VHH binders against o26223. Designs and how they scored, part 185

Target 1, 191 residues: o26223
Amino acid sequence: MKLLWTSQHIKVTVHIDGKVSKMDVLEAIKTRRSIRKYQDREVPEELIDKILDAAMCGPSAVDERPWHFIVVRNREMLEKIPEVHPYGAMVKDAPVAIIVCCDSSLEKIPGFWVQDCSIASQNILLAAHSLGLGAVWTGVYPLEDRVEGIRRLFSIPEHVIPFSVIPLGYPAENPGTRDLFDPDRIHLEKW
Below, E stands for the ipSAE of ESMFold2; O stands for the ipSAE of OpenDDE; V2 stands for 0.75 times the mean of E and O plus 0.25 times the DockQ between their complexes.

## First folded at step 10 (VHH)

Design A31 (framework vhh_7aqx_2; at its last look DockQ between E and O 0.01; V2 from the best seeds 0.00; counts 0 for: pae O 12.0 > 2, placed apart)
Fold by OpenDDE, look of step 10:
Structure A31 (fold): chain B 191 residues (1-191), chain A 124 residues (1-124)
Amino acid sequence: as target 1 above (191 residues)
Amino acid sequence: QVQLQESGGGLVQAGGSLRLSCTTSGFTFSRYWFSWFRQAPGEEREFVGAISYSGGWTDYADSVKGRFTISRDNAKNTFYLQMNSLKTEDTAVYYCAKHIYSSKPKTQDAFDIWGQGTQVTVSS
């Protein structure tokens, strides 16, 4: 049983038999943080597959499932992403990144694709965290310069909209946990 | 104020060409897709074509495919409808429209801002 010490004493028990002990969903949600520093360690393909499976399990408007995913491992391409994404500097240090995209031709109800891709992106973050990886959501849409930058870099058709870039890796930082509960944001029955 | 304004309409003979312009203001032009529609007398408004952020993707109604071309100039906040090989059945009021979202819908509910329209008349 190799205990992968994530920076916070979250004992991710990586079972030797490849069975990653799964966090419960509430733990994953509450303890997840944006991770922008990564170890010099490759992410197994099996983990990426699990993450992508999770990404596709979220709800979408009228089940339109408009999302596509580009998995980027090529070092040269990873290094180019920050050139078109000003807040994507950490991508060059990640062993892998997932670009979440929307195929607009799959959209059934206008505008809901943003929510759909957001859910997919969040599921990527939660799944990554539950598997002992760190990730961060870097927004692409709706900023035109980033959308077009990523589009050109990856030769994405214009009816397909880059939505987010999510670098992933084994975490090399521990930002700690936050309590974000705010009762002032809760209204009972009426505003 | 958010506005779209068509120009370039007029009378043209069948087989002729016309170029319409839609000038926009009040929003970041490069962040939106745009479409052209047309409405003939007594007919419903129909989709003509659409263009993406930089013009790298376009879509056209079958009735105008191969004859009409949509382009845009993001520096001028303007997009265009080049109409070639015009037919009498192309006679209509032409409208430009702004997409609410970056989506492919061809229905009117996918648009939040419309121009006032410009008349195109094709004579036999």
Scores: ipSAE 0.000, ipTM 0.250, lowest interface PAE 12.0, mean pLDDT 88
Fold by ESMFold2, look of step 10:
Structure A31 (fold): chain B 191 residues (1-191), chain A 124 residues (1-124)
Amino acid sequence: as target 1 above (191 residues)
Amino acid sequence: QVQLQESGGGLVQAGGSLRLSCTTSGFTFSRYWFSWFRQAPGEEREFVGAISYSGGWTDYADSVKGRFTISRDNAKNTFYLQMNSLKTEDTAVYYCAKHIYSSKPKTQDAFDIWGQGTQVTVSS
């Protein structure tokens, strides 16, 4: 679907249940919530493609783009993730999950891959939300037992670091919006 | 032992009804999608319909829409094909299959476990 771009206001065209809607980018950022309950519905491949395209649009340190993505739809594999990821129980109920990884052989400046993969992970969450999907970032790195478990489960080589597991699907919950703005967190000129 | 077993096939008159069952063992039934397929002699196996793990989504081949209904009973590890208004063209061996993915089937490679099949014969 063609994205609508204007000089004054960026809008993203979304396809939700056969309907197209527009979402202001600031609205998308403010209204995205972690979603841990999913409808028993297929997430079409084309939506995953759009989400991964968005993930790869993120900036990276010296343009190193160290990210790789594993798309997991196999039910048996999704059900095994909680065995190595204790806070990933909702993954077994998702129709699909995306594992964000760093290929350390692509690093140009050591250590910035964490920021790079964090940006890609957040872009996945925002893109999923804009497409009418719910998602949640479940942490893998830097927890060594989770990193090791996910690496073994998905045959990830030693030089590749699993960073996050992001289950996603059409939401089966609506947690509502939040007002999180805190002006005491803003420091003018100095701390 | 991981198994799918069809039952309920037989001979039925055109316009009649028949209900097939697929009982399963050796895996967590409630977390998988399932499909029915059928195959007439000398033909390729064709998709009949699919059901999601909650039963909330179903899909059917155009040739059976409105006549066939898939349902499941997660407490009994069983899913069903209710066939109404049967036609002689519905004559086939019917197979149940377990999805690898939580998605509509694209090819027969999307299934890892198949039943042995049950014959349905519709006489005019």
Scores: ipSAE 0.006, ipTM 0.397, lowest interface PAE 10.1, mean pLDDT 88
ESMFold2 (binder alone), look of step 10: mean pLDDT 82; pTM 0.829

Design A32 (framework vhh_7aqx_2; at its last look DockQ between E and O 0.18; V2 from the best seeds 0.00; counts 0 for: pae E 16.5 > 2, placed apart)
Fold by OpenDDE, look of step 10:
Structure A32 (fold): chain B 191 residues (1-191), chain A 124 residues (1-124)
Amino acid sequence: as target 1 above (191 residues)
Amino acid sequence: QVQLQESGGGLVQAGGSLRLSCTTSGFTFSRYWFSWFRQAPGEEREFVGKISYSGGWTDYADSVKGRFTISRDNAKNTFYLQMNSLKTEDTAVYYCAKHIYSSKPKTQDAFDIWGQGTQVTVSS
């Protein structure tokens, strides 16, 4: 029985009417895309708060929760980020960006902070998408030129490590959905 | 084997110039920042300067700013310290070092591999 995966066009009905449609978690994961074009529209503070709440709900090694967040709305600062982050060009066009950082003084087990901050970053992306926003993960760590650039720009202490820059806004593009399932990457019991 | 090796040290008169080289092996050179350090007799090892992946970023200690320049050649797995307007106080063993990602860039614990050092002596 060949399960004909009918490409059901999940019509993401973006209800334009201010009601944040509740997106289930699987839908959010499957339909999320990197968004690099944004409308000339401000993101309400309430949405940022929800996103940050979600960012802090992820697990961390031994519950160390090493993450910090810099919320950037200042246009001048947003425009400067691409100067130190070559792949962050879209940040200048976003109404807001979140910089995810690690406070190394909070780390309990060395090295797991990368996983912790990754989880936080992914939760930001998923939450943003579920709220009708577009976002993209622009990697800072482990590239030291970007780490140092962001550090200098935002006067981040040496014990704090900038990890990612995530611009957010109402999307001005629709890249569509992708099917990334690959059964060849699944191994049963043994490799 | 991961290795850094300094060369180009020697005796030079005050006001003179010297170029140090650090040749590397055993890792992907273009993926790391590098720094120069120096240690004078009886003194602690001190930061001299650092350079980014492509050379687009450099930073220098105040004591050498405007006189020293760091550059790199990724095709040769080598980076350099050009020292101009040398002073007697620049006399030291100079070390090159490989950065660890996200480490404190000016502290010794931010580096995982060091060269053996090369002596620079500036005479009056």
Scores: ipSAE 0.000, ipTM 0.258, lowest interface PAE 12.2, mean pLDDT 88
Fold by ESMFold2, look of step 10:
Structure A32 (fold): chain B 191 residues (1-191), chain A 124 residues (1-124)
Amino acid sequence: as target 1 above (191 residues)
Amino acid sequence: QVQLQESGGGLVQAGGSLRLSCTTSGFTFSRYWFSWFRQAPGEEREFVGKISYSGGWTDYADSVKGRFTISRDNAKNTFYLQMNSLKTEDTAVYYCAKHIYSSKPKTQDAFDIWGQGTQVTVSS
């Protein structure tokens, strides 16, 4: 049994010609936080479909689109992930997880699949956030023991590389937003 | 131009040691797994061992386990086979190979680039 945190929400809506606006893309990027606590509530298949559609909209090196996604809802399987992925402990508490994989046979230029799968993974996080879900990226690649552990657990072929595990669900925490802008990281014309 | 070139072969007494190098160019070395193969006269090319892109995973044929060690130096784009406790049965032409994909199968059909080979001869 878990205790749920409650929150008090101040809802701000704007009216545009009688319609309520959806979340702006810059707002989604700035307000997304890693969420590691989830409500005991199912995530509808339709939302997962929207999230994966967004994941596949990402750019890839020479349009190679090397990604594949495993959607994991089975409780027994979710509970086994932390046994091979120690810092993925929150996955056992999530209603669903998405495993982002690279099919290396789709790679058109060497070595860019990591960027490709990173882009897809970030799109999953942003799309989930825009749909009222919370998610977190847990790293698998390049940690070889995690890669092999996840591969064995989900019967992933040797030419397919598990890249990340992303648990998601309706959030049971609100860590708030952070101001991370650092102008000292900006260089004009040269270093 | 993509290239793999073996070096370090030669004649050695049984029980001795030899170190082979595979120098590479024309691709991002650190992103690929590599294997060593060998071929004795009249035989098919056989797997010797393989190493992951980081060097953290290795696997060896049973016939060489405990005697051979594969390593890599990503800064030098070079991949090595340290052969200890050599036997006359280790006499062969040794080849290095780049995996077609970033993971590693054991068969030669999974490789797109091979070196030209270096002869290792182990005398009694």
Scores: ipSAE 0.000, ipTM 0.144, lowest interface PAE 16.5, mean pLDDT 84
ESMFold2 (binder alone), look of step 10: mean pLDDT 84; pTM 0.856

Design A33 (framework vhh_7nfr_2; at its last look DockQ between E and O 0.05; V2 from the best seeds 0.00; counts 0 for: pae E 16.7 > 2, placed apart)
Fold by OpenDDE, look of step 10:
Structure A33 (fold): chain B 191 residues (1-191), chain A 124 residues (1-124)
Amino acid sequence: as target 1 above (191 residues)
Amino acid sequence: QVQLQESGGGLVQPGGSLRLSCAASGFTFSRYWMSWVRQAPGEGREWVSSISYSGGWTYYADSVKGRFTIARDNVKNTLYLLMDSLKSDDTAVYYCAKYIYSSKPKTQDAFDIWGQGTQVTVSS
């Protein structure tokens, strides 16, 4: 499957209510919510490509870019993920999931891969949202039972660490917006 | 307090059936794989069966395949072992055990919480 990585300026056209709207980055961040219910609708490959492109645009420690991505569309595999991920129940209802992994052989500085994969995971969520999709970050690492479960299920080699499972699809819920700004968490110059 | 409590053991004739239960408390039951392990007199602990989070995956020792069925009720926080066609060799103390990891290891180090066990005796 040749992922046609078109480097085109991702004009994220979100079809909200049949209208193509541009979502800016701040809007995407502010309005993004975890979506756990999905329509019975396929996600086009083009959207997945855009999401993965975004996932790889984040910074990494010393530019190590340790991330790998498993794109899962197979229904049987999607249905098995909840058996190794206790909070992955929604994955069985998603048309597609992305598993973010770290190749430890690519790590240049120990421990920073967690940050790198977190950035990649967040970019997946933001890109999905900007494209009119819903997604949720289900944590795999650092829970050993989940790590080993996903590893076994997808035959992931030992030097590769599954980090997150992100189901995504067209949203079948609207959890609304929330304001998480807390000025008490801001300190000026000193704690 | 984290606790596992087995029940349902007893004396049964060869060919008979028993149903064991394990009540779990003090942890989120649905977040862990569970297992049954048994210990016969004078023997080491033997893995019997394991079950995944939702029960979709079940595993059995060769010695009990086709005769035993592991199940769980995550609403009731209860693990079950249905034992059919019991044999004298099935005589043991049966323990409920909580997995640390979602691996299929048959080793004792795979578990962090154990019940007190329930005695199963198969005798004519």
Scores: ipSAE 0.022, ipTM 0.360, lowest interface PAE 5.1, mean pLDDT 88
Fold by ESMFold2, look of step 10:
Structure A33 (fold): chain B 191 residues (1-191), chain A 124 residues (1-124)
Amino acid sequence: as target 1 above (191 residues)
Amino acid sequence: QVQLQESGGGLVQPGGSLRLSCAASGFTFSRYWMSWVRQAPGEGREWVSSISYSGGWTYYADSVKGRFTIARDNVKNTLYLLMDSLKSDDTAVYYCAKYIYSSKPKTQDAFDIWGQGTQVTVSS
């Protein structure tokens, strides 16, 4: 295995044996795209473990860490998600999906769980991208019909709130990079 | 079975006060933003006030700000509206309303459960 790096940045390592390549965090943020088409290729448990570890590294209000995750690999269950989540059609084609949930009994201050679970969801997207996977965040909360449908389908108790469904897999599309910087959104010192 | 039941309305003179109550049942009251909405004779519904699920954040229409106070008791599952300095313009049926989602209400179209209303009449 041969280390490869460039002179302009922190050390970049590429492993020929198929191990994960390191990606600069700003590069990951700028190049991540919603991926809705996936290869017919399994995602190893090792990668799911790394993604969920990253999800749990996010900040939370007063360190309440209200998140729970359901990992769905069962084909029948993945195919049922679009029946209760009409804009989640791509989930049936994914090898795996992660459902991000809030356990409301873990809230220490009310209402910040939405921010907490949003942070965990975004960390899943970035971690997946950094590992060579594609993912997309499909919204569940606050749409009550979607929340109830997912809760029923996965036997989620009433005090637990499904927040998002994130299908992921090796990408079968490349939408390209976008330039979304808008200086009109930046206000110095005041509005 | 989700239900909201308002009470405490009545006839008052201008400058008077009333306290409205709304008893909630059939849902987890403490998880939702709640609102008061009123409807004057021959008019459409007008948003009056909203309160966060904890009670920590309150919002008021300009027409009632400084005169009305919204409150909630999450132990008794009850929403309140304390109305002071009442004016003839405040004459209306007052409804409590549950937002369809757990988030802050953005429009009146997002309220899914309404009470039957309680009449407030301010007569000079």
Scores: ipSAE 0.000, ipTM 0.110, lowest interface PAE 16.7, mean pLDDT 85
ESMFold2 (binder alone), look of step 10: mean pLDDT 83; pTM 0.841

Design A36 (framework vhh_7nfr_2; at its last look DockQ between E and O 0.05; V2 from the best seeds 0.00; counts 0 for: pae E 14.6 > 2, placed apart)
Fold by OpenDDE, look of step 10:
Structure A36 (fold): chain B 191 residues (1-191), chain A 124 residues (1-124)
Amino acid sequence: as target 1 above (191 residues)
Amino acid sequence: QVQLQESGGGLVQPGGSLRLSCAASGFTFSRYWMSWVRQAPGEGREWVSSISYSGGWEYYADSVKGRFTIARDNVKNTLYLLMDSLKSDDTAVYYCAKHIYSSKPKTQDAFDIWGQGTQVTVSS
């Protein structure tokens, strides 16, 4: 394991032997942050495959698994996303983005697809983090302007709903850790 | 209150130039595509030009292509239309319009907010 120091003193753990250090699930959840700055470094296909595998492991309502994924590596397409997604500026700087979509024809119970795609999106973020990548969830649904923009840009059929755009890359920032635990949000037995 | 207010219209001779402005308020301007639409007397509304969030994409009607330039300042919440080489056929009320969707408009239902319009008259 070699520690590479970036000019910004970001400690990047590089596994030379191709072994990705196993991160504990609680550690992954606790330490995950939105990353919006990326190194000029390609993400191996093997890592994307692992991330997508994780994305499909989440539960879904009555096991409907309505999700589809568009993997975007084309630079021109990445650079176009910000023009249809006003909060997607960082996408143009990422080596890859995953667009999470719902196929409405796969929905068994109305409305639960949002939860299903949310779970898939979160699993992408956690898996990316555990693999030493940075990612950020940029919301598409339920904002109609973004939904339609992404739909047209990627020629997504009408029965498929773009849900999120998640750029990924090796992180070029370290926003640090934060503690979000709030005991005031916990109610015992009764509100 | 959501509002679009056009200005900069007037009387100009053929071959002249005008700059229209549209001041936006009551919504996050940078989060929407914007368009100019015009209506000549006795005619229907005609789409003129559209611009994306950051101005990376510009679209123009064939009738104004090469003569008009759409621009925006997201800090000032202002949309612009630079009109050069004006022709008599450009005479119309020009409206600023807010997009519902992040795409080139196909129909008038692509807009949910309109300005009151500004008169442009091109006459010798």
Scores: ipSAE 0.238, ipTM 0.651, lowest interface PAE 2.0, mean pLDDT 90
Fold by ESMFold2, look of step 10:
Structure A36 (fold): chain B 191 residues (1-191), chain A 124 residues (1-124)
Amino acid sequence: as target 1 above (191 residues)
Amino acid sequence: QVQLQESGGGLVQPGGSLRLSCAASGFTFSRYWMSWVRQAPGEGREWVSSISYSGGWEYYADSVKGRFTIARDNVKNTLYLLMDSLKSDDTAVYYCAKHIYSSKPKTQDAFDIWGQGTQVTVSS
């Protein structure tokens, strides 16, 4: 909130809660759509930093936080991703992509890193949307040929597992919102 | 709790076949690469074969390529090694091992869980 100067007195603007909200969280969740067409426009590093900060805010099993992120802006590298990821064709047209990885040496409970990296990936999608960007999650894990292809392409170490590739940019499409609430999926007390 | 138990070893004549099994318990078998490793009398351990999580990738040592087949059943939590065209050089204790990482092993430090082994003897 801004306060204008009033006549004979100084008013001081205070930041309630320390932050200014841009988009309600429920609105972000309900309106986020997979975006596969992007404007020819660079994404500022500041926005990528905010997105990765959000990615790391997710919960993880036993607080293991196994995630690592590769930020890819190099045009040649983005163009090579479809060679090893057959349904990742839109990645070559994105100004930037984020590869979500698991460092298996950080795993404290076997196999929960999949949930951990899924949470980080979804947070990337929501944060990008809240910042006016569009993104889509393209699956790598558990498809072993995609995992090995991405590992080789980006020289990812043996103990690190590529989980997802998320191209993002300013959207060049607007698929609209959906009403997906289905009360038949809700079970009270038991199945 | 965590256990790998091999079975199916035995005495076989040259040119014969055996199927080894490895029953896994106490961990989520379907999330890990698995290997067979063997140790002949008086020698170090030799990597034999590895298989990825789903069985989509299979790797073999040159010494067994074309004769051995690795497989897994993620419903029954069981690893297999079908050994065909057996030779005297295949005589060894065969171990089932769980990978730490999703990669081909370089040393036995690539494994954190080992079975107790099953003896395969190829003679006469």
Scores: ipSAE 0.000, ipTM 0.169, lowest interface PAE 14.6, mean pLDDT 86
ESMFold2 (binder alone), look of step 10: mean pLDDT 84; pTM 0.856

Design A4 (framework vhh_7nfr_2; at its last look DockQ between E and O 0.86; V2 from the best seeds 0.00; counts 0 for: pae E 13.7 > 2)
Fold by OpenDDE, look of step 10:
Formats: structure tokens, sequence, C-alpha cells
Structure A4 (fold): chain B 191 residues (1-191), chain A 124 residues (1-124)
């Protein structure tokens, strides 16, 4: 049984054997959108594993790999996230969320963890999209109220910094594609 | 050069008030939690208070809770400690300290930059 998810421009075929048609990397990048509405459908653990695998494949400064991931499926916890994250309203409607965190004790060079966790977060978004899921990056760091809110809610250690909350699920919206290319942002050889 | 410089210490009578300042330079001040730590004569260092990035979160040792107020001005790169209802036991050198991590650490050893300290003496 092939589950065909049709977006206006992207057909993702999910095979019964768990094999998902792989989207071309450029296609994934170009067609990815923030998805904030989700179907009332569970996300298989296998897909989450693939997403997390992708999240950990990005480069990091001097290979420090400071990231940790909290996978949240508990409905009560999902519903509490918006209480501490004012722009996380959609999280309560998602079947699952991934919280990307930095273990500060793993930092080798100060400050680069933001880039590392950003790469991990983006890989989550791209992987989710390529697998026929929708996701959105909700920023936690560097907003102190959100950082501390998420920390308390999930009992995150003091040396670990929550960075982003990424709800994901099967899309219940299609925002379409955007052309974001801006030649004015390209400089040749010099500014 | 990364630097913290305390000021505002002095001699005050019991029940009096002081305002300490700490000028920060050489790093992005607003991206770090900051603390005040004090050391009394013959004693070890005691954590006093800490403050989050923009001051939304403040914490105090039990010994100073209700009497001391930590604040910061990220435009001026300055940390403050308002000390009210001072007691003789508050006599110490007060240090400004930068947290190593961009979040609050569990332990007092998570500071990488210290000021030279400013002397506070509470005596009748």
Amino acid sequence: as target 1 above (191 residues)
Amino acid sequence: QVQLQESGGGLVQPGGSLRLSCAASGFTFSRYWMSWVRQAPGEGREWVSKISYSGGWTYYADSVKGRFTIARDNVKNTLYLLMDSLKSDDTAVYYCAKHIYSSKPKTQDAFDIWGQGTQVTVSS
C-alpha cells in the first residue's frame, strides 16, 4: 500500500516496507516550508530515527557535536510547551516535537554551538520534508524566558541549553513554494 | 582584552546601603549570565547572586535574599548589585564573575573571568 502525499508540487511516496522515496537534496531545500498544521496521525518511530540520524550528520566546529535531542510524544507535555513558548502554539497540535539542545560541556570553541545546533535543526527540517512530514523551527535560544521555560518544563540540566523546538507531523496545510533568490545579496570578489 | 572591573565598595554602617558596579569589556556582555561572588576574611568564596541575559531571571543566596538586588545594563555593559540593610556579616571583597556557559551553570566553578574585586566593610 503506497501512501501518496500530494503537495501542489511535490509527491512523496511512502512504501509499506518503510522505504520512502528519497527527495533530491536541492528539491528538498527549495520546496521546504514551515508547516504549522498537522494531521491527526502518528509519526512512525522509524521516521523519527531517520530524522535524528540526519540531524547528527551535519558538521560542527572542530567536530564538537554538542547537540542533544529530546523527543516529545506525550500529549500533556506537548500542550505545556506553548505556555512557556509564546510562538509555539502549533506544538500542541503536533504528534511529536524534537527539542534540540546544546551540552555546553562539549563545546571546544566558545560560541560555535549556535551554528552547530542550527545545522542540526535545519537537517531535521529537511529530513522531515523529504520523508513527507511537515515541521517548523521555533526558536528558543537566545530568548532567556523561553530557554528557562523549556529548561524547567523538561528538567534540562544547567549546562545544557535548549536551542529550538521543532514540532513535526503529517502536513495538514500546503503553503506553496517561494522564490527567495535575491541577486542583490550576491557580491563578486568584493563587496 | 576581556575584563571585569568592580567599583562602589566602601565603609558603611549596619543598616546602610551600597551600590556596586561592574564594567565589562572584551566580550559580548549580553550573551552571558553574570554573578556576584564575595569572600570574607578567612573564608572561602560565597556565591551571592546571578542574573540572566537581559535580567529576566535573577537568583540570590539565602543570606542576601530580600536585601540585595542584582541588575544589568546591556547597553552600558555594566552589572550592578544593590545592597540594602547591610549587616556586619556582609563584610567581604565582592567580585564580578562571568559565566563560562551561555546559560546558568550548576556550580560556582563555571566562571572564566573575574574582576579584581571591591571591598565592602560594614561596621559601626
Scores: ipSAE 0.006, ipTM 0.259, lowest interface PAE 11.5, mean pLDDT 88
Fold by ESMFold2, look of step 10:
Structure A4 (fold): chain B 191 residues (1-191), chain A 124 residues (1-124)
Amino acid sequence: as target 1 above (191 residues)
Amino acid sequence: QVQLQESGGGLVQPGGSLRLSCAASGFTFSRYWMSWVRQAPGEGREWVSKISYSGGWTYYADSVKGRFTIARDNVKNTLYLLMDSLKSDDTAVYYCAKHIYSSKPKTQDAFDIWGQGTQVTVSS
C-alpha cells in the first residue's frame, strides 16, 4: 500500500466529461499503469488532440521530429489489429488506438528515431493517464511480422515504420500502484 | 570502406541451379533490407528479390517466384540468392544492393550501395 504518497499538492478529481485534469507530473509518472480493459465509452476528440499535442512536445535527436500518428476509431480496423499483432487482443475492445510511426525520410541521425518514437509513446501514456484514461503500449518495432502486418493493414508507406500501437479508453480495471524503486540500480561515479 | 562483393556466378545449363553470395562490410548489415537486382545484356536493371533486415519477410519478382530463394546470414554479414530451375532469360549480371531506409523501399532507386556484380549465364 502507498498511503505515504498522498501528495501535499492540490489534486483535482478527473471527470469523465473530457476536461483537462490537474495532476502532479511525478504522481502521473508513478501511478500510471498499463490498462488493458476499457469501458464501452467514446473518447472525445478533444482528449485525443491533447494527448497528441503532448506526444509532439517530446525531444528528438537534433529536433528531427520523425513521428506520425494514426488515430484509429473504426471498429472493423480495431478488430483486425489482433490478426497481425498476436499480443494486441485488447485493441479490439478499445474505443480508439494510436499508432506511432516514424517517417524515415525525416531521420537526421540514423537509428535515433527509436528513442524519438519511444519518447512520444511514453508521453501518450502519461497524457492519457492525466486525463483519466487508461492505455498500454503494445510493441510493434522491431518485430518484423508485426511491423509488416500493421503496415499492410493501414496502408503505411514503405519509408514509414510503425513503431507502437497504443489502445486507450476509460479504464475498466484498477491494477493499483507499484513501488519499483531499486537503489541497487543506482551507481555513483562508476558502474 | 563500405562495400558489397558478389560471388558465385558462372555458366550453367537450363534447369540448373546456382547459389550467389554477397559479402557486406563497412556498415551495420543487420539494420537494412537487402535486394538482388539483375541487368541482362542491353536492358536496364530489374529488381529480383528483397529480404527484411532479420530475414523474416521475402519478396520476389513474378519472373522468379518459386524458382529463387533469398536468404541472409546476419552473423556472417552475407546475402544469398539460391537460384533453381534456371532459364535462358535469367542470364544477367546480378548485383546485391543495400536499401537506403531502415524499412522496405518500393523501387530500386531507393538503394545507396551497389556491388560490382557477378555474371550468371544460362546457355543451351
Scores: ipSAE 0.000, ipTM 0.203, lowest interface PAE 13.7, mean pLDDT 86
ESMFold2 (binder alone), look of step 10: mean pLDDT 86; pTM 0.878

